# Designs tried in a protein design chat: miniprotein binders against Probable 3-mercaptopyruvate sulfurtransferase (tum1). Part 5

Target 1, 298 residues: Probable 3-mercaptopyruvate sulfurtransferase (tum1), of Schizosaccharomyces pombe (q9usj1)
Amino acid sequence: MFSVGKKISFILPIKGVLQKLKDNAQKTVLLDATWYLPTDTKNGKKEYLESRLPGAQYFDIDEAKDHKNPLPHMLPPADEFASYVGKLGIDRNTNVIIYDRKGFFSSPRVFWTFKVFGHEHVFLFPNAFNAWKTEGLELETGEPRTPKPVVYEGAKLNKDLVASFDDIVKVIESPDAAGVHIVDARAHERFLGNVPESRPGLASGHIPTSINIPFTETTAAGITAPKPEEDLEKVFSSHGLTDKSVPIITSCGSGVTASVLFAALKECGFKDVRVYDESWSGYGKRANEDSSLLATGP

## First folded at step 3 (miniprotein)

Design c1 (from V1 with E59S K62I E66W E69T K70L Q73E)
Fold by ESMFold2-Fast, scan of step 3:
Structure c1 (fold): chain B 298 residues (1-298), chain A 81 residues (1-81)
Amino acid sequence: as target 1 above (298 residues)
Amino acid sequence: DLTEVEKYIREAYELFERARKVLEEGKYDEALELVNQALEYAHRAHELSKKYGHTDLASEAIRMIWEITLLREEIEDAMQS
């Protein structure tokens, strides 16, 4: 299934997905992580209820979150994560394969979430619906099956994968000493501060010292698949990201597309990548109250 | 532009077919080179077709990307045998 001597990726083509589904020695659960921006009229849960990859469970980033935090999709506490995925039939040894209907948009957020809580066997299936149809396979319709709940043991937040506001402030206060790159995944005009933020109370601009790599620069087929590794290497090197040992913090609007950059950087072998979970949804409000936190323009 | 997208799609198809032929001949290193080139052209065709709003060509390029990816997995599996 996978070539020895080649880089084994956590990003699976359909052949890799089918191989894991056929392996009776280890349980595999497919997760539909389809999520749309609040401005979109589409609803991922509604679409999942109408059709899905066979056997897929739905993972809702707006349900599996910190309910005490008003910011969107913030990571849940470890015990709430364990409870949520346990109800989906997922234990520590389960192969988890994540897809979304856009192809490669919200699925990396759920991938990062599993990695944050220490899940080893987690994979991404980009361009899933098109790949499934091209293979001549049918979608499941009707009422989804409720899996038998299991106990997820040992969920623990890995601080090496998550950046806080305080981590960002440390970089900004001493950029040369910090030795960390902050990478903003938002569209260039939002980064520059040329377009007003749609949410009230958020400043227009970016985190000081950050570099802008819109996540769409790392995807192919629009947002349906990641670029191949060779092209990702060219993208990152064109922005000065040539040393794979230098720590990177990714940021975006709410942590979703920052996770697309996380996956792309990890695919290229960058050793230390954290996602700023609050992203602009939290930082932009702070920056509106304190202009020393805000940069505008290139 | 449209002509450039169509050229990339044609090149990807030609390389894909050549890769399959040399795979059948047991020429695994050559097949791998050809399939990687095919995949590169397919990705470029898709990026350009999306940029300029050629939705039908973008859909064709997506299908092609996954067909080529499956062939690459077959070549890599064969190389381990």
Scores: ipSAE 0.000, ipTM 0.089, lowest interface PAE 21.5, mean pLDDT 85

Design c2 (from V1 with K62L R63E E66F E69L K70W Q73A)
Fold by ESMFold2-Fast, scan of step 3:
Structure c2 (fold): chain B 298 residues (1-298), chain A 81 residues (1-81)
Amino acid sequence: as target 1 above (298 residues)
Amino acid sequence: DLTEVEKYIREAYELFERARKVLEEGKYDEALELVNQALEYAHRAHELSKKYGHTDLAEEALEMIFEILWLRAEIEDAMQS
């Protein structure tokens, strides 16, 4: 061919963000999805209140959750998701652009959440603060604007994007027949079971058959941006993930960094990727009671 | 002022509750009228509480707008079925 059309990416450079913000035909909402581990002294909501990209609303994964589930930031029911995002001025046709202050850490979790509930126009803006300042643009400070709430219609859980404990068990019970790869985004020493889990009652180790690809292997300049597609393809192929039609389930500690892998795999054209929402926060407790669920070592 | 915000919140809740009751009775046109009135009062309460810096009331009014919008969507869906 003389030329081929380029794949449309859901990962936007600053020019793409500015084009969507200027488009008067379609509403765009910026979401600050900054979240820190409980062991961190920083607080995402507090930092959002100090400064943000102009007009950005805050999306809190610890508030937009299943309040009946004791596990951290589990997906909310569809009606509660719709209620939460409508309060932020987001309807089904809104362009949603998500960023976080670390660059590419917690924003993929919110991106995945929107995809799970059927939202089509959702994008990621990595390294957002640095890109914004590099163009000479100012951050917004002071009291955030409260948007006019809207009705988010037709939110429905897409089971093709979410893996349950039962889905994991099916892979473990018949690994050769299942034809699914489980990929664990945690640090290698946590995967091996060589370091204690911070939460009491969780086993140390990993889901049997799972492949360990620490999410930091898929990010560049620390965790500020995803690696370029060419480098991501090398990362995945080095771990044996060469067939993009083979289903993949990503897992981590609580679903946040599993969503970084979700975004990286989707950017590389993997067709069937699900996130295990419970991740180790739920599975590790089950594995502590049932040794058949636990593997340790390489 | 605070008294006017509280009055608008009260009116919105009363109309919202009446809309719910009328929806349960299958009176969809009446429910739609009541829910639209509730929404108007809720928006007024939200705008006024923001203007005067009543943060807790602004949050309550915003949550109320949400509940009212959800009820309206339910009424509209029932009317098309």
Scores: ipSAE 0.000, ipTM 0.114, lowest interface PAE 18.7, mean pLDDT 86

Design c3 (from V1 with E59A K62W R63L E69F K70L Q73A)
Fold by ESMFold2-Fast, scan of step 3:
Structure c3 (fold): chain B 298 residues (1-298), chain A 81 residues (1-81)
Amino acid sequence: as target 1 above (298 residues)
Amino acid sequence: DLTEVEKYIREAYELFERARKVLEEGKYDEALELVNQALEYAHRAHELSKKYGHTDLAAEAWLMIEEIFLLRAEIEDAMQS
């Protein structure tokens, strides 16, 4: 029995994952979306090939991307998304459950990607490896199973979930009229512009008017799980995000941790949340050419 | 001093790599000690590089802080299982 007024969460505990895996009425595919920052010597694909949750397929955000765009892991065209996920055995009616080995780091990016292309039955499984081990369940090792490819029909980019550079410009040119909050998920020192960006050609600082909420303020036990909803509401309200009907655009370095904020805001019932796909990897180059696009300091 | 900042960055990276290795070996207490030391050196490198205007090293130190923090989260999660 549901509590009166309670919404169904897209974030699943292990019991919810196991229930969907046992449900014969609808196919379920587990996706390992493990991705590491460039400075880490770990490789998500290599780790997936060594071990995984049983039956999991690997989703690589650096392969499922717009190959015509030089920016890292930008959203692919709808037909290329459909082709990529179809090869993983996913059709439009499949239950897709996404996890990553850090717990709650890169899996929200893939969750957002499925939502962008209109997929309804998509879920997150945070702290997956620890939860799996705690239930006494075995990991799968050896050669991954190659799924039978299927046709993914009806993939269409939902512009209500994606912000463009032009959307950002509209906010900063008329902040009071726009009625939109831009939230930057990067570490505070990067936001302030106190350190130069490691990528050449990027300005140091932030988008004018943006609010800094480092994504780590929304996670628990480091980055293994999102904070409980009650604690997330306190985080967002402490930054002035009290009206859940006000549109929010999340941004970060390249869209990965902006998607962590997307998931946290959606869990708290914020109705209109978009991810700025280019994030600082695109905006920072533009800001280097045009100082009106750049803010620094608190 | 540039040499001092570079030593702190190097020490942070060496401790970070050692923490990852001992985590893989299941030595959680040792991994936590090493990662906390790595984080301390990375913060010192960041503070000194910012103070002396070594902007490239400040950026490197900050990226290291982020990576080390993510590893620490993995160690803490493993210890709770």
Scores: ipSAE 0.000, ipTM 0.203, lowest interface PAE 16.8, mean pLDDT 84

Design c4 (from V1 with E59L K62M R63E E66Y K70I Q73L)
Fold by ESMFold2-Fast, scan of step 3:
Structure c4 (fold): chain B 298 residues (1-298), chain A 81 residues (1-81)
Amino acid sequence: as target 1 above (298 residues)
Amino acid sequence: DLTEVEKYIREAYELFERARKVLEEGKYDEALELVNQALEYAHRAHELSKKYGHTDLALEAMEMIYEIEILRLEIEDAMQS
């Protein structure tokens, strides 16, 4: 569907990716944002070093982080973000196209990160490896090229896209007055508290008042691509998310799959969506010390 | 100039829709002309939005540029078949 005058998609098909790569007047950088859960035996950086889309740079969410924060892959300070992406050859005017090897798993996290720091020309390329192969295009192998560093200017953290623990507490202490939905992207059994958390020191359960929409309800062919917008609309409406002006905070284990929900909600035109960066990795430790922060069951 | 930016966004939209319609009619040269005009207005909207700090409109104009570029690819593909 054509959506001009409403929200327009930031999700590129392969034709759009190839068009941006052809445009020599506007620099384009491909980012491989492949990341795996701690329980997975795979390593995204290792896989990137073996093969990639031609010219792609690697964006490591465990390197581009707040090194003073003990929680996994928390957003870096604005100056460290600017330094990190500048070393990848990205300036304020660069078209940034982000993909990951699972298809649509960790790339939305990096997309959200660029949006948080005010980058305009940032896009997602879901199901990238399959689409590339289907088009008859070859992957690049061997040692990746080192880009010429550039200066990234004007990075500022947009607090309208990031939720803090204090924002969560305001919702749960006065849910009717707050007028905000908290949406938890974790698997249903983790949400219920029926399975142990893999990270030590975390309570099992969920944030009180939160709605569970496992991120896999918003993806197609497993986790390789987002569902089409019409199917995403059905998913969100089935969970009672019908008013697109009501603010939403997404949460998950550590902010990665909460960013999948962020992308899906934005694709459907939800106006105010924030990601709870700490997610359960931070909140779950607090809930272990204070049971008033913890809910279990449906 | 908020009004000027909004005018360029509207003109880009109207030209884009006309390009889609004439593409469906098999009028490839006309569709290409209209889509190039749509792209020009979208770029002007984007540049002015950035210059004057209208971030919401800059994002809207940038997303329009993407949609128009995709349609131009479709027109070019149709011309070669």
Scores: ipSAE 0.000, ipTM 0.103, lowest interface PAE 22.8, mean pLDDT 83

Design c5 (from V1 with E59W K62E R63L E66L K70F Q73A)
Fold by ESMFold2-Fast, scan of step 3:
Structure c5 (fold): chain B 298 residues (1-298), chain A 81 residues (1-81)
Amino acid sequence: as target 1 above (298 residues)
Amino acid sequence: DLTEVEKYIREAYELFERARKVLEEGKYDEALELVNQALEYAHRAHELSKKYGHTDLAWEAELMILEIEFLRAEIEDAMQS
């Protein structure tokens, strides 16, 4: 009846979401993690205030961050994470289901953040608004519900999920010995260095030895959902990622789409995947001042 | 047609670069026109590459659409600030 080796998927179809919402034995909190680039005229918080999945709380990656770090969206300290999610009604045992309005864009970043701080019961709901509408369910409008704050106990940063600049340097200085793949989630032309970076002070190009798998190769119907597992297997194998025991570090512009790759790789059973939190927003500044850190072309 | 898809991708990229350049010069109306044209070419490339089964070019066009949309958002934000 049960497969002893089977891992339960953290990516939920709508039936799975509705099942968890009906479960009276365990609290479930829906998080709207809608986020847009700073250059976008759309605002995730504003859209959340207009409409949401019923009962959803808003998670703002620009508020739940390290306020002492000038780089965008850097992970907060563990105690600040605990305080932030506690105010959203989330404790250690809460089922957390995360969605975003683009479908599968910024929600993986929040998913990764919860995993980094040791939260076990965290899930992704891709293509949420379309799935909700197709099921014949109504969105909630008007003023959001204010949750009763709770205490989040035991938040601790798991270094096995986060890569630092020093981790990247170890790989590029000894690529044959490191046995780690760096995977860049940015668009191919940005990776090649053919397009100038929009953020000031960033070099154009990529981390030496990195391979480019634009995150959109792992998504379907644009960026609304991840590809099915069998198609993800083909994507990763086409780029030489066939051994699921080999460590991978994902990177992008600022850690958001690197987390899309994180989720896709974990869904395919890759055992050791880290996200380079500062990504090109930090590395690109270093590479602008030190050309030995920069590669261009294929 | 493969050649037509490649031409649309190239045109989208060239318009994207021009839009970025004039954005840096503070010419927001010109930047918006150029980025909208880039987006049109990128969408045509995406549609044709999907229609004819050129999966690699379809993903390249999808990535270009995303990058162009990011630049358009930047132009629109600059116009509002």
Scores: ipSAE 0.000, ipTM 0.159, lowest interface PAE 18.6, mean pLDDT 84

Design c6 (from V1 with E59A K62W R63E E66L E69F K70E Q73L)
Fold by ESMFold2-Fast, scan of step 3:
Structure c6 (fold): chain B 298 residues (1-298), chain A 81 residues (1-81)
Amino acid sequence: as target 1 above (298 residues)
Amino acid sequence: DLTEVEKYIREAYELFERARKVLEEGKYDEALELVNQALEYAHRAHELSKKYGHTDLAAEAWEMILEIFELRLEIEDAMQS
């Protein structure tokens, strides 16, 4: 039983996943959200077509996006989100469990997307393939099943989970008065401006005032799982993030690993966490035209 | 092949029920061996039913895999206490 004041984790071990799959009170849909950087030779959709957790549907962040926006993976309009997930068999009451093949890399982005549109019953299954194989459970191969489409009702964008460029500008223009921390999930050398960005046309550096916490500082065994809550608390406190009521905006290259930080911060009980959806893919272009938007070095 | 799928489902269910009874008797090592055998037959039933397009039996075998695995977790928890 759950009660008021008890913590309910959205990060599930394999036992929790199997309990939800068995539960006849609510439908459960597994989502494979495997995604790789454009420079990687691997392809998440191709790997999904070869093997998956049984019954899993594929969620493509490059398809479930704002088609009017040239930036990668931008949140779709609410009606397009509803249409996309409805085709996957997901309605408002569905338990959605999201995994990715790296373990804990792109699945938090899809988790955040569901939270943004008001979905209540959404969970993460880190280290999914290793956990599944370790228990001797079989993977599904061959042609994926096509789910019966359903209507997703009541999708609505929650502005409390999304930061805009204007929100970032307010912080950098008055950092002491803003009372908001910007946290950059990119590798330290990218943050410093010491290496070129993988996408052309972007400045090298970071948002002024931002704190660098590479997302890999919040993951264990490479990027297969989040660190335990106690270790996450130590990571965040070592960067001065001790007051869980202070608003945080996470950023990265295109919003994927910023969502890893979102999940880690929420697991630690931080109350106000937003993801900067454009991240460096949008901000870095603006910084090329306005040097006041760009910082480099430590 | 339908008969073979039904045979594996029946075998899995019989082993699952035996594992449950042996668990109630506190014989954890025997319960673990039986539940692992039940899981093996359930997986074979699921694989074979998928191969031959028996969608209802595939769904039944999958539900059995979930129930058998839940029992295995209970046995493992009992062994660690």
Scores: ipSAE 0.000, ipTM 0.399, lowest interface PAE 13.2, mean pLDDT 86

Design d1 (from V1 with K7E E11F E14L R18L K21E Q37W R44L)
Fold by ESMFold2-Fast, scan of step 3:
Structure d1 (fold): chain B 298 residues (1-298), chain A 81 residues (1-81)
Amino acid sequence: as target 1 above (298 residues)
Amino acid sequence: DLTEVEEYIRFAYLLFELAREVLEEGKYDEALELVNWALEYAHLAHELSKKYGHTDLAEEAKRMIEEIEKLRQEIEDAMQS
């Protein structure tokens, strides 16, 4: 019995996507997870209603959320997740392939969400529209098909994939003893505290002890695709992330680009990666009230 | 608050200039993030200046929105090239 270094990628090229779509033994659902920052003039749901990859359902991170929490797109309760994805025709055994129109921006957030609730067969399709067009395939237009709802059984929130504020505090209280790296995916100027946050009430700066790896260091051709694994390994090692057994917590503005880092780290074989779901949208408010939570500069 | 409108105009200018600087360095994704925030502050300044009746500040914010939108288009065009 010898199995060393075997790795199955959850990031699919178009050939892999087409293979799963043609598989008669296994149901596959494509999800369009296109999401834009509130300041962007584009709207993901509007674009989905105009055109999509054939058969794709729309996953809205601002609808599939904890409606009792005022922070943006926080993880929903397990029952609400199950209800939401069941309406999209997804059960526990469905192959879920997630894409977004930017290529590799918001789709990792939905990928992480499925992993959090214990879904095994979930994949990312980066640079989807360019790859689809290059293959000579047509987009679907007109009214999207409403799938037959199914029951999603056994959704359970895996706390080992989600970091809380208390988890962050534990790290910053005892950084030498914690043995955890906090990685901030925001642009470097935001991390330094040189740029005001777009919403009043949030402090400018970063979580003490955190290291800054802007998510754009992990993507290629802008934000259309992740870098190849070899290049990702160079990025992470250049920031001191050389031991793949050391726990990492990723953070960003609201959990979206922290999930890009989550996907990139998992692709490189990092074993323990959690996303700080509220990220700066929650932490920054706390840091505005308690300066011991705030660091600025390099 | 008059100072609130003026602060939003100042933040919009700061973010706009940072976006331009970052664009010159070829950091397109960072430039896009900064320009989108500049636009948010400019819109907020425009809405509040209209609400408070500050016509000069409303005109300034409107002109800023136009300039920021031009820069955003330049960034998007550079990313698609």
Scores: ipSAE 0.000, ipTM 0.255, lowest interface PAE 13.8, mean pLDDT 85

Design d2 (from V1 with K7E E11W R18M K21E Q37F E40L R44I)
Fold by ESMFold2-Fast, scan of step 3:
Structure d2 (fold): chain B 298 residues (1-298), chain A 81 residues (1-81)
Amino acid sequence: as target 1 above (298 residues)
Amino acid sequence: DLTEVEEYIRWAYELFEMAREVLEEGKYDEALELVNFALLYAHIAHELSKKYGHTDLAEEAKRMIEEIEKLRQEIEDAMQS
């Protein structure tokens, strides 16, 4: 507020997190959104139960999902989202601050999910555990706090933030007319089709016309934090993404790292960014049956 | 191309050794990232070796994959402790 010509970031340093936690006028809930790939031996929920930022609730993207959809962690229906977050003590006015133990890996997925359902006061806290330790603050251990459930009113899916398979098909059928960039967050060799997908039944390759920007090009110190805005601008411009009014659809394996790109693009002021929720977990199965849906190589 | 296969084997070894070094330094997230890239390059070397009929290099790449997977398990075990 009162910052002429300056956008207030949704990415908070620890000072911003602590200020919101002390605010008596508006409730703040910390969410631990730690999630690991199916091939990883670690478990986010187990780690949360062992230790957390004090007062944090756990948000499980594999529980807060569409249980009628066989694809991994697809967005839940609006009423199921409302019920899930209401049990965590979150209503429409709550400040929601999301972190994960990797630093900046799965927390953007939950951030995007809140934005999809119309939540305004949602923020990311990258590199949370290191920042917390550096301030000399203790982690919480033992039994997690059980909040008083609240009613979450007015959850409604915003289609301007979500891309469907039909949206992807419109782009690839008429790329010159579509005026949309599809950006793939997967590692370059996966994009090229040079390595097998970890999930069975998926084709190796990418969506035709898509641009590959591995999400690790947008993060610093591994995957602990997003790059500074100045460096993100250089990453996106090096891939030809210079016009911030041109719509972008991000994609990855299952929507998690596509949400890292979503957050990075939004931080740089890109106005129209959607996440392809199914990502390669859905598209890759279709591409096995229809070669017109599959591209390989550069 | 023999040279292409040899380059992927070299990169896999270099990343594997770097992952081991940063693991000893307690840099677990960096070690995990490096070991995953080592594994990727070892798999590419294995597939290209088979494609081009370089049986000795294919066997070397297969052994590398097994060693890199063991290091990845060590990194994951260290992160849990």
Scores: ipSAE 0.000, ipTM 0.129, lowest interface PAE 19.4, mean pLDDT 84

